# Miniprotein binders against Ferredoxin--NADP reductase: the designs that were tried, part 6

Target 1, 346 residues: Ferredoxin--NADP reductase, of Oenococcus oeni (q04hb6)
Amino acid sequence: MDNEIFDIAIIGAGPAGLFAQFYAGLRELKTALIEATPRIGGQITALYPEKTILDVAGFLGISGRDLVNELKLQTDLVDSKTFLNSEVTNLKKIASHFEIEINHHASFLAKSVIIASGNGSFSPRKIDVPGSSEAEQSGMLTYLLPGLSEVADKDFAVVGGGNTAVDYAVELIDHDCHVSLIHRRDNFRAMESSVTKLKNSRRTNFLTPMKITGLSPKKEKLEIELQSVPDGAVKRVSVDRLIGGFGFTASSRTINQWEEFPEQFNQGFLTNEAQMTSIAGIFAIGDASIYPGKSDLIATAFGEAPTAINQAVNYFDPDRGGPQHSTSLNKKEVFKHDRIKSRYNS

## First folded at step 19 (miniprotein)

Design m3 (from e2 with W21R L24V R25M L28V Y29Q)
Fold by ESMFold2, look of step 21:
Structure m3 (fold): chain B 346 residues (1-346), chain A 81 residues (1-81)
Amino acid sequence: as target 1 above (346 residues)
Amino acid sequence: SEKVTIRFEADSPEALEKALREIVMRAVQLGGEVYFEFEGNELYIEVEGVPKEVLERIAELAEKIARELGIKVKIRIKEEK
């Protein structure tokens, strides 16, 4: 991640950030989308993925889950990079660039920054057992799903008992993975339909009631030590990856200490009509921005995203020119998608 | 140490999202350490790291939110093991 220079760093992978990333790709910009949680979609996928949303232009009703999936399909069609489980821990201006520090360790440069997260940092609750730090450092313990292309027949373990863990397990079996679902109770507090799907799948192995007591990363596998909750019996399993699904935490202990921290009003970043904050080169959209007349709607954020992207370009490369019509962009990769081919040729 | 547990239940994910926004932000503002997760049609929230009096204020807010949104809530204040 060090020494890489992006045109735009986008902080937050909710609907606003996802659309900004896609639009920046249409402008042929090099972008980094940075998300502190294990998955894209922000509050909509964490909180109400099954809610039908009626006021997203172009959709005659769409669930929150489906909206995020459509936005992901858009970002997958452009050259973009996404960093999940990545908290921006500092933002510093150096010369004409911004240095973005991730997780107190790694950093990279961007010519401009778009803040697209709502004001409130949520972090995944993490496993704290012997060996968990080493397992996480090795990449075998995560709190996010991996890229799901070509993961068929891999062995995953997922630990947790709520919607997060069960949703991860469902996604993995839908991509032909083998999943050991670990929970200290036999009953899951998750959507009944999802639990039933897991119980009916030959690819699901329930390891309940059990708790994890230790982790040992090996050469290519992670050894998980389990203890049966009723009788204390020890069991060991070996998997390719372990994914934690324990919900989220928030506290004032993680005080934002960014060196470049724009002016706020009512916990939103005050922006002008260009979506620029009090700091030149830093923009805010969606739930992150506040201005007179703002409506906190997905529809509003979708309009703000192109404005912020185009104004960011004007900031770091004013000779590049204004927005281009998407139908005039001859990106053959985008036109090769089966859904687009069908619509384009109709 | 003491904690409050709050469990909102509703068929409307909008109502649960509104409850989350209001209670988590207020609890963090009061210095609380918050954990939350969606569990089926319920929103589970746990707040700790503050005095009992603050936990009681958070409990009162949770009851107010539930009444305003017309949703069910269960609240317990208990000593942490």
Scores: ipSAE 0.480, ipTM 0.852, lowest interface PAE 1.3, mean pLDDT 83
Fold by OpenDDE base, look of step 21:
Structure m3 (fold): chain B 346 residues (1-346), chain A 81 residues (1-81)
Amino acid sequence: as target 1 above (346 residues)
Amino acid sequence: SEKVTIRFEADSPEALEKALREIVMRAVQLGGEVYFEFEGNELYIEVEGVPKEVLERIAELAEKIARELGIKVKIRIKEEK
């Protein structure tokens, strides 16, 4: 494992963490964004991807999904590393830096840490059947929809019976995909309009009442073994990809096991005016932070992120100098992508 | 393992989202594992991994939230024998 020491490790890829990653990049900091789940966006992605957010500065209104996408695009403009599926299982101070343990087996080193974990880790509920791990590793089993505009895959299966599965199926058929919708019951507990849309679609095949009993990744297709709930009859279907749509789990158990555990009040880490926690070099932002007079808004989190980053720099490199305003940054040097040139030159 | 099951029913998705946030935050704070899924006009939540007394506190919170939001709630504490 490359003994790479990061300037900043950001824990949590919610809106606060994403913006912190971007701002750190603007400051030319070697930054790692560490996310426990396979997804960026935190609570936005998990809870309200389709909700219109009205209280983010600069937008008349933006969907949660679109906001996350814009934040991601912004982070793509800077040199930074993102590590998904990386649950921080321990945080330890080692000499002048921090060791961030991931999934009980890997570690990152950082000069400073920013906790942007929100109010817990949100993970999709996983399917646990023979072959599920292999299918997930191959990418044939996912719990998120891929970028459908670029996906060559056209034959999907979706498993679940709530809004998550039904919404995934609707989105897939809207992108001209075929969907096999798998559920243990004939009745779906989802938005009636969405279910009706699926029932009226020629692109939707209902595999109900059935359960998945096994997965077999093949070279080009995923074979799904199904069992009929009422009679136990076995059926096999082959698809390009299976999407798990069972909903989400939330837990904070991992954070409570850290060797370096900052003081908490309620659900947030106590922070000062510098967004620093009770442990020097560890900062918290967004819903992971609590201080007197805090507003629990995404907009506030966006303000906290630069504060934490700048104070982190002051912590590990007090001689590096003050924050540079984005307006003074050489746009050509900071931004890798030509697309920003077109928007700012107009 | 004991678990509490909470079902909120509301015509407003915003109300359900608010209920979800409050329950998740409290349950996670108390060391619980939370599962949730939106089911049309309902929100389904399961909390486990905590003592019965804590599950009861979460149930009480759910009732409080339901009253405050003016929404329906069904709560069940299951003892897995």
Scores: ipSAE 0.548, ipTM 0.858, lowest interface PAE 0.6, mean pLDDT 87

Design m4 (from k6 with E16R Y19W)
Fold by OpenDDE base, look of step 21:
Structure m4 (fold): chain B 346 residues (1-346), chain A 90 residues (1-90)
Amino acid sequence: as target 1 above (346 residues)
Amino acid sequence: SEKVTIRFEVRADSPRALWEALEKALWEILRRALYLGGEVYFEFEGNELYIEVEGVPKEVLERIAELAEKIARELAKELGIEVKVKIRIK
């Protein structure tokens, strides 16, 4: 990895981390966003992508998914590097910098660190059958829905029996896709209304009670080998993509092993008015931060992000001056996205 | 590997109240389990929340089980809803 020293390394691509990345970009800071999972959005993506969030300023309500998308669009306006699938396995101070180790192998150097990891790393529970790794590598097996507005794929399979799988199936049929819903039982443990919607849809094929026994990525289609649970009969189906719709796993074990481990209270890093932890140059924001009087709101996290970034600058470059109030971004660049244009031309 | 399985079943008068209860239950268990160095699997299942915690000593699993029972009682009281919890240690 190039001996690139970042001004700020942000750990965690949840709402707090995404906004921090954007704001750091507005200040023209060389920033790395480091995320353990293959996905941005943190807890929102993992826990409640379809939940209406009411605690964000300027919105009457916004879905978790939409909020993450909007935050991502902001980050696309600034120069920053995002590293997914990069679990921070160690954090140590080296002279005037920090070394952030990822996946027990690679490392980043940064002048300051902002911990935006929330309460841990959330990863989808994966399918483990013959061919699953190959299917995932080819993109034919995923654990998130693709951007359905741009996807040419129309024939999906979803596997699972809880809310995740059922919600994925509902979203797919709402976008005029066909769904083969695979579950080991005839009965789904999901929202009854959603299950009913699927049952009433001609676009939903129920493959129950069946289990996946193998995956075979082909040139254009994914072949799924299924086995009937009651009689063991084998069936094969071909789809454009399989979506794993199981629950999520969470772990914080890696954070507890850092050489530079800030003081914690109630599972958050204790922070001062500058959002700085017990270790100078390491900051924490969002659910990763705890201080007296904190409100556990996304709105609060958004306020903490600029504070942490500005104080990080003061830490590594005290002569750089105060916060930049104006973006150097050309209005034309900011309005490249049609969604932004529509909001300002109204 | 030894694990604790926790299932919360919530009866709420509104989808909002249901979600609030389940989310709060999840958050409390996650915080404790992760703090103790455990790995957590979870899935929402309609009016239920399914949680598995592993990677910690049996004694810690028992403590998490006790916590789950406490959370269920507290949620039921705070939100004025019915909360049932089923716990299994394996």
Scores: ipSAE 0.529, ipTM 0.849, lowest interface PAE 0.6, mean pLDDT 86
Fold by ESMFold2, look of step 19:
Structure m4 (fold): chain B 346 residues (1-346), chain A 90 residues (1-90)
Amino acid sequence: as target 1 above (346 residues)
Amino acid sequence: SEKVTIRFEVRADSPRALWEALEKALWEILRRALYLGGEVYFEFEGNELYIEVEGVPKEVLERIAELAEKIARELAKELGIEVKVKIRIK
């Protein structure tokens, strides 16, 4: 990572940042996508994963989760690097490049920077028990619903007592999963209709009042050690996956410490028509940007991303040429994707 | 470490009005708390929104508490709904 030089560093992996990364990849730019939290999707997956979004062009409704999955499929088709759990702790201009420091330790260089982080970084609160790190590394412990196309009859556990946990459990039951819902209290602080639905389902197993005291990933299953809250009795269950359904944390502490800190107005970075900030070579898109007439919509951010990418190229490589449409880029690997191939070569 | 806990409780005539109020309350607190350097935890709990703010001086926590009271009154007036808020510093 040290001494690496990227064409563009993109800060924030919400929808705007993901689309910027994909478009930059179509232009064959070397990009780094930097996300402070352990997952992509930004605010849409943190707060609104199951809500239908009606105003994303080209979709007759799409859930927040599905939108992020579609954007991930796009970014998977291009040669790019994504750095999760990576907070940008300093931004410094060095000659014709920017030095981006992450987590107060690692750094790399980029010719330009796109700020695509919204009003803050949301991170789910994680379970911290013996074995939780190993369970997460194995993929058996997560904090977001998986893709639901092939999960029927799988055994899930969900831990938590608020809307997040109950909504996850309801969604899993709606996709024919079996769900053990774990909470330290018998009473859930969630929508009563959702709790009632879970209580009336034969696919729900309430493990309350209980707390998780340990996790042991095995070859095919995750072993969960539980302890009864009233009397300390120990119980063990085996599931395919555990999903943490806790609340979220947010912080913006390190952004104010950047050596290159662009001018802000009302929590957004002021940009011109090129999406450039007050600092040449640094751009902002999505909820990170503000300008006269700005609408805070995903559709707007999707238009801003190509503008910022193409103007970044004008900044660091003006001889490279103007913007290109995706069909003009004719990348054979992209056209080999089964879903694209079926539409293109029918 | 010192923290403020804030619990908004909303009674509204529809699920949409309920979520509009809770989300507006969240964003107003979040915007101010992050601007002032705070660390925020939040969770939606039925018709309630639970928020913790910490990592700032007590004087800042008190300003955030005052903001929470103001937000509850303004949302109740703007949306014609009942909004209660319970606040504890410590």
Scores: ipSAE 0.515, ipTM 0.852, lowest interface PAE 1.4, mean pLDDT 84

## First folded at step 21 (miniprotein)

Design n1 (from k6 with W27R L30V R31M L34V Y35Q)
Fold by ESMFold2, look of step 25:
Structure n1 (fold): chain B 346 residues (1-346), chain A 90 residues (1-90)
Amino acid sequence: as target 1 above (346 residues)
Amino acid sequence: SEKVTIRFEVRADSPEALYEALEKALREIVMRAVQLGGEVYFEFEGNELYIEVEGVPKEVLERIAELAEKIARELAKELGIEVKVKIRIK
């Protein structure tokens, strides 16, 4: 039996992937946006959401968080499917289509693929204690923040002592969660303002100096075994989820290889002027793409995205014709949005 | 068996200068260490970038240490900020 067929599968939901998804929607293409992490926005923007970005055309400065929110508004205007928490574990050619395998078991088909995230991206350091594999498989142990729209009043634990753990805890209390912050020392090496915010919040429970010695997923909760660092005393707590907030690893090595894996150079996929990789029908944009003269800017990625989309159409449907100016696209659906309508009724 | 640890501390008067310096340090040091075949761990700790590199010969670790010192001097000059680097090869 056939799998669901998309015109384009877009791998990675950072700014480049989000804009590619929106532009594809203006071309009335059926697209899947695939993101390995629990949320859209990309890894670098997530590390510094409050950073002002000065080189996005049309904005006199915009924070990383606000940029992602604006891109999400655009993507919401188009008919798209988004697969979060979805690692592409294999990519192979089947006749004139590509089969995209997700999380080692689910799959679907696409006529073309756009890679909008590099395969050499940073990986969170994993906790390795008795029960950690089972906790991770259950979804109760993760290493990135979940989607924050429906987490109010849940009990989280966060483990770590640097900026990642403290920033995760701050985001969670800002969304009305209770947070147990676990660290092997009493003091955190993180931004002082963030630590002070956590110390002043009634929603924060500091479990320091302690280390995790075991995890036991139960039906509704994750049980965490803790050990006091100075005296070895054992304590147990129960939470809805545990988030690992340690640092990151990076290397040129990979554990998984796609069957259709394009040629790389310096951890990027080598692309031509059409943004096509060494494999026909597979394109790369943003941080995933490398070519002579490449500038690693969001502005550059935004120009690459329409090129890749239009060249993908030329690849799988050359009789469809080239793109029209934006004013000739699906204008009626786009102009239903209140922000856009208000510009004509002011 | 051998590794280098690098603590790259930035002292800046604005969040913008701090973010710029730390982001450039990440790109220039961590990504180059990966290009040289290193297995890298990194973490942001306040205004520091902590980096640990292993899985390469000592000579490569020494080149990474020299790069970190070079990047620190270039960032301090370019941005008019103070950058301190503590390096240990073991």
Scores: ipSAE 0.577, ipTM 0.875, lowest interface PAE 1.0, mean pLDDT 83
Fold by OpenDDE base, look of step 21:
Structure n1 (fold): chain B 346 residues (1-346), chain A 90 residues (1-90)
Amino acid sequence: as target 1 above (346 residues)
Amino acid sequence: SEKVTIRFEVRADSPEALYEALEKALREIVMRAVQLGGEVYFEFEGNELYIEVEGVPKEVLERIAELAEKIARELAKELGIEVKVKIRIK
């Protein structure tokens, strides 16, 4: 167990958590961002990535996805650690620190905690068949599309029948990948135009009506055992990677099991003017926070993040002084990122 | 285990209006269900939003169902669209 004590542990990699991570980095705080899912962006990524957000300061309009990307790029400017696939299963106070348990077997230590979990964790629905855990551990089973520009893999399988699976398949074929689309029915419940595009593509193989019954990771390929729904006939296919394209799950149950459980109102943690919860040293921001007069806006969450971080510093190191307005950011690194942005706008 | 299944079918004049309606429904129902302690599964299915909620008492499932019906009416009125809701409690 890395005996590393963080200054701040941020729970949740939504907009609030991402901005908190950035701001903590500007203050040169040893920060851990802990996210339950394999993705950053929280509710934005899960619920409305394509929605145009109009009420964020400095933008005429920005898509949810683009906002998350911009926030991520901003966090890349600072030294901070991000832990994905890390569900906080327990939070407890140990002496003057907090222990954050992850996935029931790992833990982090932090001087302070910022809860930025929104209104729960959003995770892809997982495949549960023999070999699924092993396949996921090997990276041969994923629930997200890889960065397709860098992927050497060309032979994919996608499983699902809704928009998620169909959209994944469309994106894969648009990047010159071959896709085996697996679904328990011949009919897909997705956008008709997307389904038609797949049907017209020579790169799409429909494995319908079939269900996955097992996975066998091999050295270079994933073997998928399939069963025909109508007649029970068994088929095996080998692909580079299987993408689970089911919907999402959302729950707050894990948070409710924490030993250190701050007072809540309407599933938000009650916070004071310092964004501190009922437990000293634990703060909450964004949708995870509730206080009188709160505006439920991303813009508000961005304001809450610096407040929480500054107050966290005051909690664990009262002698460190007020927020530094000067960023120690290497100007050269900032300029490198601006050049990258210019390439995206081009 | 007892669960509620909600299907929203939206008929809108544009894809943008469709996504707006489905997204709003999703946010309101899923967030409320999570707030009530539910385990939520959801998937977009063309012009439909499919939601399952479990892990809460039947009374809470009924409240979520009522909320879904309310949201459907509100969306239909607000956006001038047709919204159909199918709810099953098992």
Scores: ipSAE 0.552, ipTM 0.858, lowest interface PAE 0.6, mean pLDDT 87

